VH-VL binders against Regulator of G protein signaling loco (loco). Designs and how they scored, part 28

Target 1, 177 residues: Regulator of G protein signaling loco (loco), of Drosophila melanogaster (Fruit fly) (q9vcx1r247to423)
Amino acid sequence: AALECRVIVGYLGTIEMPKQISHSSKLQTVRSCIRKLRQEKRQPTIVLMCITPDSLSLQSSSGGVLATYSSARLNFVSSSSESENRFFGLVTSAVHNTQIEEEYEPSAGSAAAAGHISISHSCHVFVIDTKLIEHAQHLQRAHEFRLQCTRDPISNLCLEFPNNSEYVVNLVRSMYT
Short names: E, the ipSAE of ESMFold2; O, the ipSAE of OpenDDE; V2, 0.75 times the mean of E and O plus 0.25 times the DockQ between their complexes.

## First folded at step 16 (VH-VL; framework fv_tezepelumab)

Design N8 (from J1 with heavy chain S56R T105E; at its last look DockQ between E and O 0.70; V2 from the best seeds 0.00; counts 0 for: pae E 6.6 > 2)
Fold by OpenDDE, look of step 16:
Structure N8 (fold): chain C 177 residues (1-177), chain A 123 residues (1-123), chain B 108 residues (1-108)
Amino acid sequence: as target 1 above (177 residues)
Amino acid sequence: QMQLVESGGGVVQPGRSLRLSCAASGFTFSDYYMHWVRQAPGKGLEWVAVIWYDGRNKHYADSVKGRFTITRDNSKNTLNLQMNSLRAEDTAVYYCARDSEYIFEDYGYMDVWGQGTMVTVSS
Amino acid sequence: SYVLTQPPSVSVAPGQTARITCGGNNIGSQSVHWYQQKPGQAPVLVVYDDYDRPSWIPERFSGSNSGNTATLTISRGEAGDEADYYCQVWDSSSDHVVFGGGTKLTVL
């Protein structure tokens, strides 16, 4: 059975990164994105996050796939801060081949339109619902998503309903790093 | 080991000019917005100016607009404040500070501060 | 211009909880940051984004922000907490950073 982790999280939104980010700046970038979306006071959309070695997907309660990111696109994941345990950001990358459609004026030599490869980054911000930690509290939600809770024998918590963002971050990191 | 070190403070007469500098170390200076904040003796903190990471955008407090110019040299990890037409009310300790904001067109908190440099404008 | 209002002084007995308020019009919609400044020293960030805390700042320091008031709370007040405290926001309308007037905390 393919290793799969499933967690219920709140999706706040996605922010397109305005510039390329260095590895050393990824954490700060995620924090900034989280802060930005929090300030907008967006209502989270509850989604099922499915984490597999090949891809990370977001699903609605109807079972519809909202988004799928291949493992190759998963760039970075982090919580907002060391003290804050509710929010986390996932950075995905996309490669764009900008074929400059140079309008072929016929005359000058076929300089191979060197397709400029550009990389874009997006930060997806999520939030943990701390009200759904106890099994009794999230039973309805589990049913809505057709989930059967898996109880962790150590923490006695349901794995599908994390109590902090670090848990999810660690899941993602463990899967792809 | 992030550090900001201000320099250039001193005593000047009204109407004169002074240039402050702030040397940054321990972080990628070119990635961050930088601020000048001042504090008059026995008074509170007053924001003075901000410059974006690439130096393209600058904003000033109304009290210094037209007189002060904030600049940066990312190749030297240096922030500067050119102060012209100095007034007695410009007397203050001047701090440089790093902004937490990285990518958006807003400002966050100031997480790294220099020790400050004293500017005294007196006749 | 956007204005932040702080009480000029707050006093607390050792071991008691100090609360420093920062008032501003609809400040709850903004991110509030707090700085501690001891005499002769530069300001130090103690709370950011309303309630987050740098890892080197004790857990005794906490923040809240709602409506028109942000609050810095210092539990179990110690003599070492005696300082000036400043709240700060960014005003998007003016593109200015705004500080409160500062509050002197005295631990009696």
Scores: ipSAE 0.369, ipTM 0.784, lowest interface PAE 1.8, mean pLDDT 91
Fold by ESMFold2, look of step 16:
Structure N8 (fold): chain C 177 residues (1-177), chain A 123 residues (1-123), chain B 108 residues (1-108)
Amino acid sequence: as target 1 above (177 residues)
Amino acid sequence: QMQLVESGGGVVQPGRSLRLSCAASGFTFSDYYMHWVRQAPGKGLEWVAVIWYDGRNKHYADSVKGRFTITRDNSKNTLNLQMNSLRAEDTAVYYCARDSEYIFEDYGYMDVWGQGTMVTVSS
Amino acid sequence: SYVLTQPPSVSVAPGQTARITCGGNNIGSQSVHWYQQKPGQAPVLVVYDDYDRPSWIPERFSGSNSGNTATLTISRGEAGDEADYYCQVWDSSSDHVVFGGGTKLTVL
């Protein structure tokens, strides 16, 4: 399919969730994770985010795939607020197989229930580098990622170098959720 | 619409007890840390206590520790403050407030506040 | 035992910029939140995490935090901004929430 979006974003880090996230607290979770990483003032790692109907992937400038999340793993995405438009978070989930006592197989009984499926969540935080909005400023990055810029006829900006987090959040939402 | 409504304020004598309640609506109450914050007449805001989303962990300001007990009933969306051994300096408007932090063992900002209920401790 | 210090009052003319300070030892390493309280009303969050703003708060409200001072800035001050303003942090060493003493903003 021709439905693919590519955007350059800065990766700040990933926080593993300390507890299960309820449906109503997803926005609160993302805001907390953004707050934690924003205050650490990390230098972001520039990555190419490739968004397709089947998956979202992160690629390095060397062309290596750093991470791939199938659409089934994409739980939630949001920015921190309407007034802060540089940061966004992506929550992914993973299903765990808890085969801990494979050596011992107890007799069948209600008291010996030990096999469970568990779900964990990670929040990945990204930042928009607003210095890259102007075409002349992002040419080196486009070259490094082997991108040919696509101009938006309305904004006259390159689609691969977004100027705010809400654009990317809406792109992910329209594709998956 | 998110709302917090306090009740149970009144006039009591020193040494007596009073129980405040806060009714929550418009959000999933059991997801949030909750606070009591008070304000004496003509004075500033003073934090009183916090209770975690599950009701298991609690912290109190030194001025109320041992006298006040914060509790919650997540099945009824209710926050409570049991105030024992009341003193004149406990005279204040008492607000309940929702904490923005839910995930980590710290506190964020208070993004939803009630209208307050007045407690007067006077002989 | 952590203490936040605010000036008791600040006055500005309409259309001018108000700056309300919140002093604390190494407050620049904390997340500072600001609340507005008008007479007879509950507090309202106006700035959180040093400089972020709720979507319903006018863009004229902004914040900064570094060193030993956090600042709430209200540009183009108007009569409707007249209120008490409180800064707030969490003191992890005591597990206590701490408010500043409050600043009364007067717009004359």
Scores: ipSAE 0.051, ipTM 0.637, lowest interface PAE 6.6, mean pLDDT 84
ESMFold2 (binder alone), look of step 16: mean pLDDT 93; pTM 0.954

## First folded at step 17 (VH-VL; framework fv_tezepelumab)

Design P1 (from N3 with heavy chain W52S; at its last look DockQ between E and O 0.66; V2 from the best seeds 0.00; counts 0 for: pae E 7.4 > 2)
Fold by OpenDDE, look of step 17:
Structure P1 (fold): chain C 177 residues (1-177), chain A 123 residues (1-123), chain B 108 residues (1-108)
Amino acid sequence: as target 1 above (177 residues)
Amino acid sequence: QMQLVESGGGVVQPGRSLRLSCAASGFTFSDYYMHWVRQAPGKGLEWVAVISYSGSNKHYADSVKGRFTITRDNSKNTLNLQMNSLRAEDTAVYYCARDSEYIFTDYGYMDVWGQGTMVTVSS
Amino acid sequence: SYVLTQPPSVSVAPGQTARITCGGNNIGSQSVHWYQQKPGQAPVLVVYDDYDRPSWIPERFSGSNSGNTATLTISRGEAGDEADYYCQVWDRSSGHVVFGGGTKLTVL
């Protein structure tokens, strides 16, 4: 198994998720996030997604790191639907120390501001660019990102330019779940 | 096996009231916005009202605002439409429909429809 | 109020492509959904979010949306496609759901 997987994807945006999401509703929530961003008709930003056993990172064509998520922050990943497999959502978690400034009335003893740890979730939505599937079509893009294509001997497709979101979803799941 | 079943339609005189009900099954009712849509005989679809997950937010078409009230009982998987001060122009088949939106406040598309219930307002 | 405009009727020969338009001011910036309604039946979603299709809807049904016009395209028209078709949007300004006037498709 390759220590690092690289895929070119389109980044649509990030949506803050509700505070309480049941495990059973994660899929629906991701689908809703995808739908929301699609409705906004955002233009995707092409990014390189680098997946290692320890982290997932997004990089620009200039080589700059746009975002890095440790494996511990990866919460959920899923494709949009059975009928639409170009889009996928990645849910990440963040821990926030909210110092609740309880306006204590002066008379009650200095109860230690119990720092409530809150966890927030964000859904990052991506899209597979189907125009880049063929090797001849993605040569320029590969060059921009300084990628050397790896051809799959079975499908004859380049691994860096996936055909559908399920491939990427499975990569993420296999490495972090 | 997602299903919506409307009931409560009938013939009423102008100025009277009628209450429609829609029974939902086969999905988590509380996770979806719900709509009423009506269709006058031989006419097109007309949106009537929408209600949010908890029922905290409601919107109405101008044609029914102040006369109709949309409610829901999530414990019973039921959507209701209280229609007061009915008019002849309210004569239509009334459909309940599920909104595709799950967690956001924006409305989606209507992916599940009931069979409709006929309301006739006539003197 | 936001208005969606559809032609009252469209006719096509069997096997030909039907195109039903839905006009609206800057409708291309909105998500358009399409419903099919056969006589005596409830509406059925056929296209959503401009171009997506439920899995149970044939691939012959497709959608596009740009500028001031959304279009439902039905390729290889069949007699079974005869129905009324409605476009629908959510008008953000009013918070209302808006339907087009409907288009009767006839397959001659």
Scores: ipSAE 0.019, ipTM 0.649, lowest interface PAE 4.8, mean pLDDT 89
Fold by ESMFold2, look of step 17:
Structure P1 (fold): chain C 177 residues (1-177), chain A 123 residues (1-123), chain B 108 residues (1-108)
Amino acid sequence: as target 1 above (177 residues)
Amino acid sequence: QMQLVESGGGVVQPGRSLRLSCAASGFTFSDYYMHWVRQAPGKGLEWVAVISYSGSNKHYADSVKGRFTITRDNSKNTLNLQMNSLRAEDTAVYYCARDSEYIFTDYGYMDVWGQGTMVTVSS
Amino acid sequence: SYVLTQPPSVSVAPGQTARITCGGNNIGSQSVHWYQQKPGQAPVLVVYDDYDRPSWIPERFSGSNSGNTATLTISRGEAGDEADYYCQVWDRSSGHVVFGGGTKLTVL
């Protein structure tokens, strides 16, 4: 019995972050990315987010894998604010090996390339479609993604169709931290 | 607590210059876009200018373009407005305001305001 | 040149709901922010990004934005809500900030 959690979310977009941003301000970074994509008023792309101990993946209704992030790349996850519970951001990291040519004195021979490691970040923004909270509203969507809903006996809600971003944020945090 | 304090207001004659300053405290000043907003007596809010994190990107309202210069000194947590060729219609309370957006975006709202400094231009 | 239009005044009886409109061409595609200003005071943010509130603003303040109209709604109006209210957008094509002309809310 493999540990796997699945949730239906709307994907809004991805913002690549500048190298000079303050890394101590991850929450403020996510909030700014969410605000920027909200201002664009994009239509979300509905995706299946699959969360396992090894990775987090995004899949289309056709079964195509749109993205996969190994657990090592999952840097940070957060909601937008206390008063807004529909949006969340997921920060992923990538390691780059950049070569830098070093200059030597003129008689010393050819310049040797030195390896240089840099880290970049991307913020992926998602939204919860609150219209899908009721079972009748999400039944067709579940069939499109070949899902059988997992009923929470306490709340009487389907876990695959969450009613707020904090549920998904906590799910990701519990799996990887 | 986060604070913005304006200074440099006063009474001047038309055609003269004045320099406003805004001192910021309680937040990382260099992470935020900053604004000047003015309000003539009995009138509504009028945006004046905005400056980006480093000071390299600036925008001005048409009514002040070519006469006013917005600047910042991130080492001193200070926002400035140089106002040249002042006119009677520049008479207003001038507010400095912090843009809410973090340093890599250019969209937001003004979540921290100073109390303003009065500029009166009369002959 | 983007223009935001607000009614000059709105009046409501205590305990009733006040609605302040902000008109703009295709304003539904913009993020709208709202400020409250009491006499002799600096403006205070009450609603941002169409619907959101700072955590210290009562939930009776709410917002909506669709088509050509954004609306600030103040439920259960109180005398303490008497103020001028301004809507604001950032026009990203020009880089200019645009305020509406302001609406005076009277509670009587």
Scores: ipSAE 0.027, ipTM 0.614, lowest interface PAE 7.4, mean pLDDT 83
ESMFold2 (binder alone), look of step 17: mean pLDDT 92; pTM 0.949

Design P2 (from N3 with heavy chain Y109W; at its last look DockQ between E and O 0.34; V2 from the best seeds 0.00; counts 0 for: pae E 9.4 > 2)
Fold by ESMFold2, look of step 17:
Formats: structure tokens, sequence, C-alpha cells
Structure P2 (fold): chain C 177 residues (1-177), chain A 123 residues (1-123), chain B 108 residues (1-108)
């Protein structure tokens, strides 16, 4: 059977990183992105994160797909720190094939412009809303997103409404990295 | 094993120049912003300068601006501090330090430090 | 220029909790980092980003930051904790790094 994990998270924002970042720098980069967006005090947008072996997608409460990342684009995932489990960052990669040359007006004919391939990275930052931890408080969100809750038999918490970022980070890591 | 080793300290007269070097090993030097921090005998830490990973951007403390120049050579994994017009108040141990944040100038903690090199400015 | 204020000294009995403060105007909106320096040695990072620890720093070291005060807390103080402690921020308006004046911790 197909494996699909669904979690409700708050989307805080995305920071584009135009330079290649080494593996040893990825954790520091995610923490920097989380810090910047936390300081802006943005209101998070509640989204459904759907995690499958093939892709990770973000959906609105209306059912619209806001973003889909194939597994090949998922570079790195981490939380902000061991002592702060509300935030995590997801780094995705994108391959760009972009025109580099200026337009031409040749006197003897037309020539096609050549493309250029580059790779960029984006850090998407999410927050776990602590008000969604208790059973009675998550029912409105479950209805909005058309979810049936899956109970953890030990904690009795709904898996679709995690109580910390490490649960989501571990889901993504187990699926892709 | 990450390591920073400063060199080039010594005793110089006021008004003279001195060049400090810092050799980095055990990490990808070109990925990190680098700092100089100094400490006068018996005093606290004083930040001196920072240089971005490519060397394109630099910031200096007001006490050294116009007299000191921070540079780096990523091919040699070295950080340098050219100190001109030295004064008695420049007497300090000079540390090089790696910044743990390398994309944004807005973050700065120093997770790797050298052992320091002593500069004494005296007649 | 932005200023960080630390008490010059703090004393604690062995096994007791030490608290070292770092005062600054609206410091709670900034990330505060803490360094330990023992005599004749280079500084060592002990807390960063208000409350995070490097993996080699014991859980006895913790931090907090709100309003105009950041605090480094060292529980179960030991003789090995005797050192100077410095807080540090990045002043976004100037692009400069600012250190506090330092606090000498004595464990009797």
Amino acid sequence: as target 1 above (177 residues)
Amino acid sequence: QMQLVESGGGVVQPGRSLRLSCAASGFTFSDYYMHWVRQAPGKGLEWVAVIWYSGSNKHYADSVKGRFTITRDNSKNTLNLQMNSLRAEDTAVYYCARDSEYIFTDYGWMDVWGQGTMVTVSS
Amino acid sequence: SYVLTQPPSVSVAPGQTARITCGGNNIGSQSVHWYQQKPGQAPVLVVYDDYDRPSWIPERFSGSNSGNTATLTISRGEAGDEADYYCQVWDRSSGHVVFGGGTKLTVL
C-alpha cells in the first residue's frame, strides 16, 4: 500500500538562497532562515503538508495545491535547535534553464537564444502551532482540511497535528534522506 | 578537526605597521565569514572587523576604521589583518574567529577561535 | 552605538546556580550569544541564539532573553566554571558586533 503522511503546519515564509551551500553549512543556513522569519513576526498560513515517497506537497484548506516538490528536489530538513521545537526548515533545490543572451534583430535572419542551466535553493520555514496540541482544539482544522485523525496509541495525540517540529523533521528524513 | 592559528604578533613602536595572519584548517574556509577580535591586557573582548566569505564586504569597529584592513585568501585558507598607524591602545591579544553564519550579515556568533597573537605597541 | 551591560562579578557557592545578566535596550529582539574565557585561554562559545548549546557544552548551561535582559544560567556551579563570561550581539543598525564588558564568575 502507498505510504502517505499528512501533517498540519503553519507556513511562515520562504528565503531564496542563490548560492550552492556545502553539507556542513546546511544546518546553520536553516537556523539563520528560521531566525530571520521569526524576527519578522509574520502570521503563519495554515497548510496541509502531504508526505509521500514520490513527493512532498503543500495544500490550502480549500484543497488547492500550493506547491509540490518531487523527492529529487528535497535537499535538507532540520529544526531550529534541540531546545526550541516549534520551527523547522525544508530546503528544496530547483534547476533553472534561463535565457542569458539579449534579444537580437539580425539583418539577415533570426537566431534562437541559448539557455543556461543553474541550480538554486530555497529554505521554506514552518511553525507548529501549540494551540493545536489538545484534541478539542484541532477539530475545526481537521474539518477544514477534510482529515480523519490518526491516534498515537501511546500519547493519544493526533498524528496529523504534531506537538513539535521533530516529529515532522523525522517523517521527512525517513521518507527522503 | 577545525583549527585557527594566528601569527605575526610582536612589539612595535607607535605609528608603525604590523600584519597578522590566521591559518585555517579542518573546514571549508571559503564558506564562512571571519572575524578579528582583540583583548587588551586585563580588559574585555573588543570586536575589530569582519570579512564576508568572498572578501567583497567588510565591516570595522570605529576604533580601527581607516587604519586596519581585513583581507582573506581563500586559495591559501588564510585571514589577514593589516594594521597601520598603530597606537598604544591597539596593544592586545588578537584572535581570529569563524562566524557560524555565512549568508546573512545579521547573525554573528563565533564558534571557532584561535589561541591569539600578542601585539604590543610601545616606545 | 549599542551597549551591553554586565555586572563586573558574580559569586556562587559550589553546587548552587549562577545567573549572569546582559542588559541592553530591547535586547529581547536580538540573538544573544555567550562565551566563557578562562585565564590565559581563548574564549569558548557556551550558548548561542539565546538558549542553544554546542553539543559538547553540558546541559547545566542555559540561556534566556526577553525585554531588556538576557541571562546565562549555570546550574550546579563547579570550580571548573570559574571564568570570565561575555555576552554578544550583532547590532543590525551598524553591522557591528558588540560584546558586553564581561562578568567574572567565582565559585567559592
Scores: ipSAE 0.007, ipTM 0.554, lowest interface PAE 9.4, mean pLDDT 82
Fold by OpenDDE, look of step 17:
Structure P2 (fold): chain C 177 residues (1-177), chain A 123 residues (1-123), chain B 108 residues (1-108)
Amino acid sequence: as target 1 above (177 residues)
Amino acid sequence: QMQLVESGGGVVQPGRSLRLSCAASGFTFSDYYMHWVRQAPGKGLEWVAVIWYSGSNKHYADSVKGRFTITRDNSKNTLNLQMNSLRAEDTAVYYCARDSEYIFTDYGWMDVWGQGTMVTVSS
Amino acid sequence: SYVLTQPPSVSVAPGQTARITCGGNNIGSQSVHWYQQKPGQAPVLVVYDDYDRPSWIPERFSGSNSGNTATLTISRGEAGDEADYYCQVWDRSSGHVVFGGGTKLTVL
C-alpha cells in the first residue's frame, strides 16, 4: 500500500450512531446514515481525503485540515449498497470518560466515582463526484487542491479522482484490518 | 428470501373486532420498522400504522387511531394489528410492509410487502 | 394533513415515455418513493429517494423531484408496465406516511 493515498470526495455530513449497534448491524446502520443525509438533500463539501497507514485526514481546498482520525479510531467503512456505489460511510469511535455523578446520599462511604468509559460512534458520509472522473474534467479541481494526478496504468483513471466508493473503502480498510 | 405473510382476514359485522397477523421470514425482523397499509376495493393505498423495531413507539393514521393497535413479537417474527370497533369503511385488503429505515425516527420506503389479507366489514 | 396529488390516469403508446406526476407542497424538499401495483397483486417498490431504483427494477424506470412536483418516468413503455402507480412520502409534521391517490397507466 502506498505510504499516502489522496482522494477527492464530497463530504455530506456526520451522524451520531446509536450506542447499541451490533457488529452485524454496522453495514445496515451506515446505509441508514447515508439515506438520512441524502434525504436532507445536503450539498456535498469537496474535500481532500489523505490516507496513511496511521491516520486519515480531511483537508479543504485552502489546505486547512478539517479533521484527523487515527487508525485506532476507525471502526468501520462501507459503501452504500451494491447497486449504489457513489456513497460511503466511515464510522469513527471516541472514548468518553463520563463521571456519573451518582447523587449518592452523603451517608455511605467514599465509593470512588467509577468513571464509566463510554464509547460513541459517528458515521461520516461521503460521496464520489462522478463528474470529476475524467482527467479533463477534474483539472481545475486538482489545481485548487494543488494535486498532481497519478494515472492508473490499468484503468487509465486518475487515482485522486475515483470512479466509485469501493476504491476508497478498500484504502481505508487497509488501515485497520 | 425475504417474505411477509398476512393472515386473519375475514368477514365481520360492524362494531366487532378482528386481529390480523403478519409472519416475517428471510431477514432480521427486529431490526426494522413495520407498517400496515390497507386498500379498499377499487381504491388507493392508505397508510394505517407503523411500529418501531423496539415496539415502544407507534404511530397511527387518524382514521384508525383509538380503534386499532399495532404490536409485534420479535421473538416470533410476527407483526399484529388488533382492530376494534370496526366500521364499513375499514373494509380493505390489509398489507404488512417492511420499512427501509433501520435506526432513525424518520420513515423510509417500503421495500418488502406481503400478499395482503382481505377484511370485510358488513352487516 | 399533507396531500399528494396524482393524475387519475396516464396513457402512452408502446415505446413512448410515460410521465406520472406527484404534486405536493414543497415536495422537492422531501424524499419521494414510488410503487407499482398490478391488478390483484401487492405493491412493488420501483423508485425510492426521488431517483434511486432497486436493482431488480429496469433502468426504464426513473424519478425526479423538484419544487412542488415529483415525477416517475417510464421510458420505452411496454404493455407489462400497465399498472397503478403510487407516490409516497413521510410527512414530518404529522409523523404520518402519505400516499398519493394513484395513477392508472395504460399502454395503448
Scores: ipSAE 0.291, ipTM 0.752, lowest interface PAE 2.0, mean pLDDT 90
ESMFold2 (binder alone), look of step 17: mean pLDDT 92; pTM 0.949

Design P3 (from N3 with heavy chain W52S Y109W; at its last look DockQ between E and O 0.40; V2 from the best seeds 0.00; counts 0 for: pae E 7.2 > 2)
Fold by ESMFold2, look of step 17:
Structure P3 (fold): chain C 177 residues (1-177), chain A 123 residues (1-123), chain B 108 residues (1-108)
Amino acid sequence: as target 1 above (177 residues)
Amino acid sequence: QMQLVESGGGVVQPGRSLRLSCAASGFTFSDYYMHWVRQAPGKGLEWVAVISYSGSNKHYADSVKGRFTITRDNSKNTLNLQMNSLRAEDTAVYYCARDSEYIFTDYGWMDVWGQGTMVTVSS
Amino acid sequence: SYVLTQPPSVSVAPGQTARITCGGNNIGSQSVHWYQQKPGQAPVLVVYDDYDRPSWIPERFSGSNSGNTATLTISRGEAGDEADYYCQVWDRSSGHVVFGGGTKLTVL
């Protein structure tokens, strides 16, 4: 609890990463997920992202916990592109027992004789509303989430209302490296 | 290096057929939607057709529907356009273009282009 | 069916900002891409997804898209920017790709 970072982000959606896709470029795959959800131009759901050494959680303005990902499930995080820094993707994993041999072939023997462990991944896409950078512009959101803003002494901006996706990406990377 | 090379252009009379080919290299061809785009001399770009990464879905501009057939051979990294019942208005440079769509999305931009092959339909 | 309208030409003085518009009904709901084509060459991508640039395209190229108008902005125009510029959308409902008619940029 001593080390907790909180940021307001817009949740756009989640894409289950297809099992048939090569993972030779995680960055390209995440950018494709971001692009797909961005192109749908849906209205984001504003959430509070709470980042601690043990987990990353998403909370509603009512205080309900919408999702929690232990640090072991946080696989990858990246922004959308080099020139557009409002969007980022967070990849989480889940472990399954499965009788289906979709990702690799077992050694010689019956494929259906025993359960096999597989890992699936989901890409969660978020957006930063850069119009909320100034304190006066984000007061209503801060009140909704019962936040007291923390001023960055260098930028004089509130840490809970980031001005770009790279800040959040770097925060997540630094917490879980 | 990613490359698209068109071939099969030429001069043909109206009513005849022509088959264009596009050879792809430097990327995993089967992961991408592919397009044909044409440009009449002195005119703008006109989209002709698109084919999904597996070849299961195809769309055509109204001006060519029923006359042109887009196909692909993922084992040979080749995109094709069969053009039947050619008309004078089909005279254009034909470009092959890669859609930026990764295999699980259906939207993108055209990020790799060939240099084109000229088709002239004249009597 | 879906139509994108571009001005046929735009002229700017060297060092000035060029703005090339792409009009379409509710184009703000579409993802707009922009291509540059120099004489005798294939088109090349300069802006995609309304705002993004390939890493080799300088930041003086930028895009915007809202309402019924998308705009390609080229600040500090150079003679090397003289080209035809096309906007493009993929109309998801029809599955058709639509290009604008093109805009010839002249840097006088």
Scores: ipSAE 0.024, ipTM 0.605, lowest interface PAE 7.2, mean pLDDT 83
Fold by OpenDDE, look of step 17:
Structure P3 (fold): chain C 177 residues (1-177), chain A 123 residues (1-123), chain B 108 residues (1-108)
Amino acid sequence: as target 1 above (177 residues)
Amino acid sequence: QMQLVESGGGVVQPGRSLRLSCAASGFTFSDYYMHWVRQAPGKGLEWVAVISYSGSNKHYADSVKGRFTITRDNSKNTLNLQMNSLRAEDTAVYYCARDSEYIFTDYGWMDVWGQGTMVTVSS
Amino acid sequence: SYVLTQPPSVSVAPGQTARITCGGNNIGSQSVHWYQQKPGQAPVLVVYDDYDRPSWIPERFSGSNSGNTATLTISRGEAGDEADYYCQVWDRSSGHVVFGGGTKLTVL
């Protein structure tokens, strides 16, 4: 497995997930997030997703890093559905040490401000641009991102421009499973 | 197999009440918003009401607001529509429909429909 | 109240493409869903989110939505496509679900 995988995807947005989501509802939540963003008719921002065993990063065409997530922060990834595999959601987790500085008035005893560790989840929604599947069609984009295409010998498609989200989902899933 | 089955339709006089029921099977009922949609004879579809997963949120069409009450019993996989103060214009086939599996957002599409139950309001 | 406007009827010859329009103010900013209803039957979802299609619906069914008009397109029309078709949206301002008036498609 390549030490680094690169894929061009469209970023639609990020939605904060409810604080208490059961594992069983994660898929449904991701689907809902995807739907919400689609309903907003947002235009995707084309980004380069770089996937390594220990991190996932998003980069702009200018080479700027937009976001970086360690594998430890990756919680869940899934396509929207089997029938609609252009969209996928990536759920990341963040640990917040909310020191509730309860401004308790000085008089009551030093109840140790039990730092409530809260975990938040965010769903990042991406879309595969099916217009960029063919090599001739994505040459310009590849150049913009300074990518050299890697052709898959089986599908004869470029790995950097996937035809569906399953490939990307599988790559990301391998990071935390 | 996902299925919705309406019941409770019939003929009633104006001003009377009727209670419709919809039995759900083949899916996790509590995970879906549920709708009532009606269709007068020879007319189009008219949305009636929607209820959230737990039943905590309800919305009604203006035409039925204050007269109809949508409820659900997740333990029994049933959707209900209490119709009070019935009018002639309430005559229709009443469908229960499942909202799409999407949550958090605005109502989705209706992907599962019952066969409908006929309600006739006549003097 | 938000209103969706459909032509009352559309006729096409077999094998031809039927187009059913659904008009609404800035409907292109909303998600439009389409239902097929045959006589004596319950509605069936044929298109959702403007252009997506359930897997059990033939590829002949497609949708588009822009500006003030959504369109359901049925390519290679068949006799079996004769039905009433309804567009539907969720109106954010009122919180109501809104259906179009319906279009009767005839394949002759």
Scores: ipSAE 0.044, ipTM 0.676, lowest interface PAE 3.9, mean pLDDT 89
ESMFold2 (binder alone), look of step 17: mean pLDDT 92; pTM 0.949

